# Miniprotein binders against d3e3m2: the designs that were tried, part 26

Target 1, 234 residues: d3e3m2
Amino acid sequence: MVELRVNAGNVKNPNVHKIGIIALGSHLENHGPALPIDTDAKIASHIAFQASLESGAKFLGVIYPAHELKEINHGIHVSLEDLTDEIVKVLKSAKKFLRISSVIIVNGHGGNLPIVTTLYDIEERTGLLITLNSKIIESEGPHGGSGELSMAKALGIIDESQVENQTNLEEYGEVGLYMFGEARRNDPNIEEGALDVEENGVYVDDVYGQELLKLAINSVLLDVEKQLDSHYGY
Short names: E, the ipSAE of ESMFold2; O, the ipSAE of OpenDDE; V2, 0.75 times the mean of E and O plus 0.25 times the DockQ between their complexes.

## First folded at step 21 (miniprotein)

Design k11 (at its last look DockQ between E and O 0.92; V2 from the best seeds 0.90)
Fold by ESMFold2, look of step 21:
Structure k11 (fold): chain B 234 residues (1-234), chain A 99 residues (1-99)
Amino acid sequence: as target 1 above (234 residues)
Amino acid sequence: SDEELKEKIEELLERAKELVRRAIELDREGRYEEAFELYLEAIELLLRALRKLTQAARKEPDPERREELRKEVEELRREIAEYMKRAEELRAILWAERA
């Protein structure tokens, strides 16, 4: 039998190789004309990949489907049940083939937040310890706003020629979730975001975007530390 | 409104200041994981304040007040970078101790 050199390379902790980091975003959600349709997936994937590089945890890629609230009826999405089932399917495959015992799911899409109610079911069905990290959603501000534009600048995925059109909310009502009146009435954070985009506009700041990404990456690295403490006895 | 924006900025800065004070205490006590977590929490609040302060600076019609606000933005940006640097140093210490 060949000896697997699990600590080869820049690995910071001998049990980190048992931890997987996977992105969860949205591949088909409008973000105005300056941002790609898969902005969430790209941002979450970047955060997950960078955290895996810095910790030595296994990068597991990105989950394809996403969920969205009924009140935000745009883009391509699946039910919470279907998303939960897909997560279980992907993670069972990872567990079977990659010798992992725990996973951090890096969520880059607000519509996925209801997965928090199904995490226990995912853990039971996979036998994995699961942490959901939604820090970037908590930190970035309004949909298609200055935070996402700034991170997109840092990642090189922004179309800067379209930034001046980003707040044409009559045409791009998804920005700030402005067009989704029921969602705005139901959630004061969504209402605040829509008003912010309408009243204050948007801007692009590369340094701000880099700091947001650093915050999110370090938040995932903290989750790695917590899993090492609670699951692997450190 | 401009008054609402100003009030929100001050609330965020005050909440972050308290978290930073506690993070520094934990850091000095050698409680590095707890300090790391509080630095990140404070940085999140400061980044929200930075976004709002930047918006205020961009909207300010008076050139002298706009320049004053831009200096405040730059100062806050430097402060965030310093806390982020310390947070990352603490994280590196924690990982070295686990190796």
Scores: ipSAE 0.883, ipTM 0.948, lowest interface PAE 0.4, mean pLDDT 91
Fold by OpenDDE base, look of step 21:
Structure k11 (fold): chain B 234 residues (1-234), chain A 99 residues (1-99)
Amino acid sequence: as target 1 above (234 residues)
Amino acid sequence: SDEELKEKIEELLERAKELVRRAIELDREGRYEEAFELYLEAIELLLRALRKLTQAARKEPDPERREELRKEVEELRREIAEYMKRAEELRAILWAERA
């Protein structure tokens, strides 16, 4: 078998090749008129890919399906079970062909957060150590809000001409999840986001977006370090 | 309310301040991984504060107060950039040590 040059490139520690980074977002969700329907997937993929570039960990791409609460119907989603099964399938393939030992899942969609309850199942079924990183979701603020708009600006996927229309909540009620009364009643965080958008509107700040992305990327890099330590005792 | 918003911003800033203090101490001690982690936690809080403060500045009806808030926004931006830079420097050190 050919000997791979595991130290070639910007790789600082060849053990990083045992780590995979994969994005999990949403490709099919309305985010108001200023943002594409695959905003979450693009953000998550950027974070995951940049982290792989900087760490040397393997970039595994992006998971295609996404999950969301049934009472939030601004997109097309699958069940938690189906999402879990797809993740397992993809990661089994990655393990088989790339000989990885651990994976960081970079989640850019709030509706995927319940995956935390299936992580152990994913680990058991794949034989991989799994870390879920949802730092960007914890940091960005409301759906279609200033955080996502600012990151979208940084990534070049925003339609700035539509920002003024982003908070026309009668037409684009998915922004801040404003239109989803049941979800808002059930989750104070969703309610806070909806009120924020309603009361404060939205803005676009390229630098703010860049800093959010940097925070998320650095968070993933921290997870890479932790996984290295877990596997090799650093 | 405006007062609630102000309180929330102040809370975030105070929490971040404590994290930064601890991060600086750890950094000086050469405990770079721990310092790095605390810087990231602080930056997260500061970015939340920044969003809220920016919103407050944009909607402030009094021109003088609005200008004051804008100055605070810019100061907070500089602070975030400073801590992000140091965090990235620490990360570079950590990776170099694992080479």
Scores: ipSAE 0.910, ipTM 0.958, lowest interface PAE 0.5, mean pLDDT 94
ESMFold2 (binder alone), look of step 21: mean pLDDT 88; pTM 0.876

Design k12 (at its last look DockQ between E and O 0.91; V2 from the best seeds 0.89)
Fold by OpenDDE base, look of step 21:
Structure k12 (fold): chain B 234 residues (1-234), chain A 101 residues (1-101)
Amino acid sequence: as target 1 above (234 residues)
Amino acid sequence: SDEELKEKIEELLERAKELVRRAIELDREGRYEEAFELYLEAIELLLRALRKLSQAARKEPDPERREELRKEVEELRREIAEYMKRAEELRAILWAERAEK
């Protein structure tokens, strides 16, 4: 049997090899004219990958499907059950081949937040310890808003020529989830975001975007620290 | 309203200030992980405040007030950068400590 050099590279604790980091976003959502339809997936993947680079944890890639409320119809999504099943499938594979014991799911899409209710199911079905990290969702602000635009600028995926059109809410009503009246009525946070976009518009700030990304990456790194301490010892 | 926005920004800043105060104390005590966590929480609030303040600065019709808001934005940017730097330093310390054990 080959002995792996578990301390090679920037690895400070070999137990970090037992930790996987995987991105969860959305690949198929309209975000206005200035942002690609896979914005959430790319943001989440960047955060997850950078955290894996810095910590030494295993990067597991990105989950393909995403979930969203039925009343929010700006993309192609699957049921929470189907998303959960896919996560289980992918993580079982990761566990099988990479011998990981825990995973941090880096979520970059608000519609995936209900996964919090299925985490225990995922843990039971995979035998992995799971941490869901949605820090970026908590921090970025409205859908297609200044936060996502700024991060998109930092990542080089923005069309800056379309920023002026981003708040044409008659044409691009998905921005701030403005067009989704039922969702807004049901969730004050969504309503706040919609009103913010409507009243204040959007802007792009590269530095702001970079700081958001740094916050999210550091948050994932904190989760790595916690998993090391709580599950594997120092 | 503008007043509501101002109040919200002030609330965020005050909450962040308290977190930073606690983070500094923990940092001095060598409780680096806890300090790191609190810095991140503070930064989150400050970034939220920054977004709101930046919006206010951009749409302010009065030139003098707009300039004041822009100055506040820049001050807040510097503060966020400072705390982010310290957070990252703390993280580096944590990893260094792990390597020593």
Scores: ipSAE 0.896, ipTM 0.950, lowest interface PAE 0.5, mean pLDDT 94
Fold by ESMFold2, look of step 21:
Structure k12 (fold): chain B 234 residues (1-234), chain A 101 residues (1-101)
Amino acid sequence: as target 1 above (234 residues)
Amino acid sequence: SDEELKEKIEELLERAKELVRRAIELDREGRYEEAFELYLEAIELLLRALRKLSQAARKEPDPERREELRKEVEELRREIAEYMKRAEELRAILWAERAEK
């Protein structure tokens, strides 16, 4: 049996190696013509990876499927039950092979938010402490709007030649969730976002995008601190 | 409307100011994790205000008023960067404290 040097490298607390950080986004979801269909997955993956680099926690990659409510579905998504089962499967594998005791799930897709109602089930089935971090979707503003465009600029994944077309809402009604009339009538937050993109348009601001990413990365690092405090006995 | 937008921006800025005040107090008391969290909450509010202010500046047809709004945007960017820098300094302190344990 080999003894692993858990303090090797730039590691400030050996218990961070018991913490996994994994991205959850959406790979197959429309975001208007300026943003790729895997925008959520790329943003979440960047945040999760950078937080892993800065904390020393283990990077676990990205979960492939995503969920979305039928009323606002603009991509290829699975049921909440199927997403929950996939998360359990992936995390059981990570626990088995990587000796982790807790996980932070970095969520970059609003449709995944209902997994907050299944977190206890995931914890019971995996034996892991689970923290869900959805800070970036809470901070970025409307779907396919200026926040995502600005982060995409910072990440180099934007098609700037299409930004002027991003709010052609008759063609790209997924932007701002504009085309989802029933959802807009039933949810004031969805209506606010749709009106925002219609009335105010969108813009690209590299500095704004960089600060959004920093906010999200530091939010994940705060979750690492909280897990070290509460779960690992400091 | 312009008045509704101004009121929302002012609300966000005042909420962020209160969070910063509390974060500074916690920092002085050595409660660094709580201060770090409050700085991030303040920065989130400031980023929402920045987006709204940037939208207002881009839509403003009067060149003089547009220039005034652009200056406000730049000032807010500077404040956000300052608070982000302090938040990251607090994170470094927290990691140094864990290394002692």
Scores: ipSAE 0.879, ipTM 0.942, lowest interface PAE 0.4, mean pLDDT 91
ESMFold2 (binder alone), look of step 21: mean pLDDT 87; pTM 0.859

Design k13 (at its last look DockQ between E and O 0.91; V2 from the best seeds 0.89)
Fold by ESMFold2, look of step 21:
Structure k13 (fold): chain B 234 residues (1-234), chain A 99 residues (1-99)
Amino acid sequence: as target 1 above (234 residues)
Amino acid sequence: SDEELKEKIEELLERAKELVRRAIELDREGRYEEAFELYLEAIELLLRALRKLSQAARKEPDPERREELRKEVEELRREIAEYMKRAEELREILWAERA
């Protein structure tokens, strides 16, 4: 039978083939007129794919559904239970066909953060070690703001002709989460972001966007190192 | 608000400076994984500062002060790029040690 050359190409550690990297974002969430509705999914996919290229870990694609908190839900999202079930379904398939033992989930959407409460369930149901990496959403700043605009510029997915309209918050209140009064009252970080966008506006900086992406990619590569170290015999 | 923004920038830069100092110490001691992680933490703070400094430069009405802020933005970009380059070099060292 044909021998599979699992270490062919730029593969630095044989155990990296047991690691999968998968994106998790949101495909149907408004980000103002300058950013596509699937901004989160595209940014997360780019980070996941680049980390897979640099490490040799298997790229597993992108998970379709996303979750969002009730008070800031804008777009098409599912319950935490439904998102968790979809993650399990996708990862069971990957484990069955690709013989992976661990996964790094690259999260590009803040509304998905509650899956931290179901990670153990996902691990038990799949038999996989799971790492959730949310570095980019922690680093990018307000929703639909300068960080996402700048990364979108670097990725070629921005509509620059609409950047001047991005802070028309009466029409595009999702920017900065400005329109979500209950969330702003309950969370000072959300209030701070909304006020920042309102008072300081937004801008596009290609170099800034590139460095944000590099930070996130290297953060995922650090997670690969940690999995190799603690799970695969280092 | 402008004074508040300036204070936030200074706080981010000072915290990042401390992290870089610690990362350099670890780097010199050959503790490369710890240095790599600390460089990334510092770079995250510097990127937050860069965003806020860029906002300040954009809002500044005085042309001379605006140009000074633009030069500070450019310098901060170069610093971030230098630290990112070192972080990536450390990552390559770590890969080589484990290969």
Scores: ipSAE 0.865, ipTM 0.940, lowest interface PAE 0.5, mean pLDDT 91
Fold by OpenDDE base, look of step 21:
Structure k13 (fold): chain B 234 residues (1-234), chain A 99 residues (1-99)
Amino acid sequence: as target 1 above (234 residues)
Amino acid sequence: SDEELKEKIEELLERAKELVRRAIELDREGRYEEAFELYLEAIELLLRALRKLSQAARKEPDPERREELRKEVEELRREIAEYMKRAEELREILWAERA
């Protein structure tokens, strides 16, 4: 059997190899004319990958399906159960082949938040310690709004020529979730976002986008440290 | 309303200020993980404030007031960058402790 050089590269603690980081977003959601349908997946993947680069933790890629409320139909999603099953499948594979002990799930899609209720099930079925990180969702603001636009600018996936059309809410009602009256009525946070987009519009700021991404990456790195402590008693 | 927006921005800034104050104290005490966490929380609030303040600046019809708001935006950007830098320095310390 080959002895792996677990200290090679920028790895400061070889135990970091026991930690996996995986992105969870959405690949199939409208975000107005200025953003691709896989915006959430791209943002989450960037954060997850950058955190893996900086920490030395294993990058596990991205989960393919996503969940969303049925009353928010701007994309294609699966049930919470199906999402949970896919996560379990992927993480069992990662554990089997990569010998990891814990995983940080970097979530970039608000519709996935209910996965918090199935984390224990995922842990039991996989035998992994699981941390869900949704910091970017807490920080970015409204769907298709200035936060996502700015991060998209930083990542190079924005169509800047369409930013002026982003707040044509009659045509692109998914922006700010403006068109989803039931969701807005049920969640004051969604209502606040919809009103913000309607009243204030949107803008693009590359530096703002970069700082959002840095915040999220640092948050994931904190989770890596906590997992190291949990497993190895630091 | 514009007044409500202003109040919200001020609230965010005041909350962030308190977090930064505590972070600095923890930092001086060598409680780096706790300081790091508080800096991140402060930065989150400041970024929210920045978004709102930037929106206000862009919407302001009076050129003089707009320029004032833009100056405030730039100052807030510098502040965020400063705290982010310190947070990243603390992170490096934390990683070094676990090497």
Scores: ipSAE 0.901, ipTM 0.955, lowest interface PAE 0.5, mean pLDDT 94
ESMFold2 (binder alone), look of step 21: mean pLDDT 88; pTM 0.875

Design k14 (at its last fold request DockQ between E and O 0.89; V2 from the best seeds 0.88)
Fold by ESMFold2, look of step 21:
Structure k14 (fold): chain B 234 residues (1-234), chain A 99 residues (1-99)
Amino acid sequence: as target 1 above (234 residues)
Amino acid sequence: SDEELKEKIEELLERAKELVRRAIELDREGRYEEAFELYLEAIELLLRALRKLSQAARKEPDPERREELRKEVEELRREIAEYMKRAEELRAILWAERS
């Protein structure tokens, strides 16, 4: 075998080759009639892939299972322990075969947020530095709302013929997490989102969606810079 | 209420202006990674304000007031795009320094 040309192509920092970027979303949860069942996975995958293209970091794909609170049952999810174990399994494989030393997990699903409590366990079990990036969740607004619709428009995955039905909350109560009364009582941010969708409706704005995606992609690129600084000494 | 929505928008815009002022200061000092991060934080707040302002414009029953809100939305979109452009320029500088 010849010496690997880690600087070949449009890669300016050889240590970026040791960074993996992987999407984490949900493949099976309701987002109202205008958005696909795998909205979270598609958005997270787009952000992760685009960040890998622009930075030179390795794209590692997407993690299949997702977690969600028991009081929010609009999809197929696993326990936090099962999600954590799957992340470890996938990342150990990536480390073994791709010679990565750190990973950025691009999270596109709010129910996955509790993995922040297991990040140390994941790092210990894999020997990888892990950064969790949940910027798009923090920025997009209510579940199945204008942010996700607008990003879906930008990505070409929206069914615009159904947008007028998106806030029929009697039929699609998952929008805004409106139907999940216990979750709303437990989290003021969920309550705010549910009221926002009920009071203000939703809309589609391609430019807004594009800017949300840019924000999330640049947030991941900032994480790449931070890993280069702190872990690789640049 | 409509007044509560207006106050929330004004709060977001004021917080974003403070972050932008600090980002510009860091930018001038050559502290590009810190400036990049603050620009992104400001842009996040501005995007939240843009969503709320767009909602207000769509709900406004008075055509003249609606058009004025639409002009404010367009102005805010332009501002966001300008800050995003600078953030991406800073990222390009950081990338060049790492080569």
Scores: ipSAE 0.884, ipTM 0.947, lowest interface PAE 0.4, mean pLDDT 92
Fold by OpenDDE base, look of step 21:
Structure k14 (fold): chain B 234 residues (1-234), chain A 99 residues (1-99)
Amino acid sequence: as target 1 above (234 residues)
Amino acid sequence: SDEELKEKIEELLERAKELVRRAIELDREGRYEEAFELYLEAIELLLRALRKLSQAARKEPDPERREELRKEVEELRREIAEYMKRAEELRAILWAERS
């Protein structure tokens, strides 16, 4: 078998090749008029890919399906079970062909957070160490809000001409999840976001967006460090 | 309310300040991974504060107060940039140590 040059490139530690980074977002969700329907997937993919570039870990691409609460119907989603099964399928393939030992899942969609409850199952079924990183979701603020708009600006996927219409909540009620009364009642965090958008509107700040992305990328890099330590005792 | 918003911003800033203090101490001790982690936690809080403060600055009806808030926003931006830079430097050190 051919000997791979595991130290070639900007790779600092060849053991990083045992780590995969994969994005998990949503490709099919309305985010108001200023943002594409695949905003979450694009953000998550950027974070995951940049982290792979900087660390040398393997970029595994992006998971196609996404999950969301049934009471939030601004997109097309699958069940948690189906999402879990797809993740397992993809990661089994990655393990088989790339001989990785661990994976960081970079999640850019709030509706995917329940995956935390299936991580152990994913680990058992794949034989991989799995870390779920949802730092960007924890940091960005409301759906279709200033955080996502600002990151979208940084990534070049925003329609700035539509920002003024982003908070027309009668027409674009998915922004801040404003229109989803049941979800808001059930989750104070969703309620806070909805009120924030309603009361404060939204803005675009390129620098703010860049800093959010940097935070998320650095968070993933920290997870890479931790996985290296877990596998090799650094 | 405006007062609640102010309190929330102040809370975030105080929490971040404590994290930064600890990060600096760890950094000086050469505990770079721990310092790195705390810087990231602080930056997260500061970015939340920045979002809220920026919103307040944009909607403030009083021109003088609006200008004051804008100055605070810019100061907070500089602070975030400073800590992000140091965090990235620490990351570079960590990777170099594993080479």
Scores: ipSAE 0.898, ipTM 0.953, lowest interface PAE 0.5, mean pLDDT 94
ESMFold2 (binder alone), look of step 21: mean pLDDT 88; pTM 0.881
ESMFold2, look of step 22: ipSAE 0.882; ipTM 0.947
ESMFold2 (binder alone), look of step 22: mean pLDDT 88; pTM 0.878
OpenDDE base, look of step 22: ipSAE 0.898; ipTM 0.953
ESMFold2, fold request of step 23: ipSAE 0.862, 0.866, 0.876; ipTM 0.938, 0.941, 0.944
ESMFold2 (binder alone), fold request of step 23: mean pLDDT 88, 88, 88; pTM 0.881, 0.878, 0.884
OpenDDE base, fold request of step 23: ipSAE 0.877, 0.876, 0.877; ipTM 0.946, 0.946, 0.946

## First folded at step 22 (miniprotein)

Design k15 (at its last read DockQ between E and O 0.93; V2 from the best seeds 0.90)
Fold by ESMFold2, last read:
Structure k15 (fold): chain B 234 residues (1-234), chain A 99 residues (1-99)
Amino acid sequence: as target 1 above (234 residues)
Amino acid sequence: SDEELKEKIEELLERAKELVRRAIELDREGRYEEAFELYLEAIELLLRALRKLTQAARKEPDPERREELRKEVEELRREIAEYMKRAEELRAILWAERS
């Protein structure tokens, strides 16, 4: 077996090789006419990849399926159980082939948040320490709103000619989750987002989008520091 | 409502100001990881305030008041960039110290 040069490249602490960073988004989900259906996956992938470049932790790619509440039908989603099982499958493969001991999951989709209730199960089934980082969805504001538009501008995936139509909520009611009355009745945060897009509209701001991405990337880098400190004895 | 939006902005800015004061103290004491975390928490609140302030500026019908709000937006952007720069400097220090 070959001896790997674990200190090669811009690597200060070789324990970063034991840390994986993986994106979790949504690939098949409407975000109004200005944003592609894989907006969440692309944003999460960008954050995860940039954090891996800056920390030296291993980039593990992006998880394909996503979850969403049954009452929100703006995309193609799976059950929480099926998402959890897929995460376990992907992470077992990463552990087997890359010898990682911990993972940071970069979550870019609000509908995935319930996996917080299955993280212990994922850890038990994989033998990995798992950190879920949902900073970007906590910070970006309403679905298909100004935060996502602004980040999409920074990433070059926006159709700016459609921004004026983004809040045609009769046609694109997924924006702000506006059309999902049951979800809005059940969750005051969803109601707040819907009212926000209806009352305040949306805008595109490249600088704002860049700062949101920086916040999320640095949040993941903080998670790397915490794993290095607590799990790897640094 | 416009009053509700103004109150939310003021609350976010005051909460962020408190976090920044604490982050600066931690930074001065050499507690860099804690300072880094607190700067990021403050920046998140400031970015929420920035979105709301930008909304307020865009909705303002009076050109003079709109320009005042736009200047407040630009000042807040500059503050966010300064805190982000310091946060990234702290991260670089933490990274270098791990050798």
Scores: ipSAE 0.893, ipTM 0.949, lowest interface PAE 0.5, mean pLDDT 93
Fold by OpenDDE base, look of step 22:
Structure k15 (fold): chain B 234 residues (1-234), chain A 99 residues (1-99)
Amino acid sequence: as target 1 above (234 residues)
Amino acid sequence: SDEELKEKIEELLERAKELVRRAIELDREGRYEEAFELYLEAIELLLRALRKLTQAARKEPDPERREELRKEVEELRREIAEYMKRAEELRAILWAERS
């Protein structure tokens, strides 16, 4: 078997090669007129990829399906079970071919949060240590709001000409999840976001977007460090 | 309400201030991982505050008050940048230690 140069490149600790980073988002969700339908997937992928670049951990790409509440129907989603099964399938492949021992899942979509309940199952079925990182969701604010718009600006995927129409909530009710009355009633956080968009509108700030992305990337890097410690006792 | 928004911003800023204080202490003690983590937590709160403060500034009808809020926004932006820089420096130290 070929001996791999595990210290080659900007790799400070060769053990980082045992860690994989994979993005989880949504590729098929409306985010108003100013944002693409795959906003969450691209944000998550950027965070995951940049973290892999900076840490040396293996970039594993992006999970294709996404989950969402039934009462939130602004996109195409699968069941939690189907999402879990796909994650297991992908991670088994990664483990098989790349000889990784742990994975950080970088989640950029709120509808995927229930995956936290299946993490143990994923770990058992894959034999991997799994960390779910949803820092960006915790930080970005409302769906299609200023946070996502600003990150989208930073990533070059925004249509700035449509920002003025982003808060036409009668036409683009998915922004702030405004149109989803049941979801809002059931979750105070969703209600807060909807009210925020309604009352305060949205803005785009490139620097703000960059700082959000930096926060998320650094959060993933912290998870990499913790996994290194878990595996090797640092 | 506007008052509720103000209170929320102040709460976030105060919580962040406490985290930064603790982070600085840990940093001085050489407890870099813990300091790094606290800086990130502080930055998260500050970014939330920044979003809310920016929104307040944008919708403020009084020009003088709006200008004051904009100044506060810029100050907060600088503060976030400073803490982010230090956090990244701490990260670099942590990675060097694991080399």
Scores: ipSAE 0.908, ipTM 0.957, lowest interface PAE 0.5, mean pLDDT 94
ESMFold2, look of step 22: ipSAE 0.889; ipTM 0.950
ESMFold2 (binder alone), look of step 22: mean pLDDT 88; pTM 0.885
ESMFold2, fold request of step 23: ipSAE 0.890, 0.851, 0.887; ipTM 0.948, 0.937, 0.950
ESMFold2 (binder alone), fold request of step 23: mean pLDDT 88, 88, 88; pTM 0.864, 0.879, 0.884
OpenDDE base, fold request of step 23: ipSAE 0.898, 0.898, 0.897; ipTM 0.953, 0.953, 0.953
ESMFold2, last read: ipSAE 0.888, 0.883; ipTM 0.951, 0.949
ESMFold2 (binder alone), last read: mean pLDDT 88, 88, 89; pTM 0.881, 0.886, 0.885
OpenDDE base, last read: ipSAE 0.896, 0.897, 0.895; ipTM 0.953, 0.953, 0.953

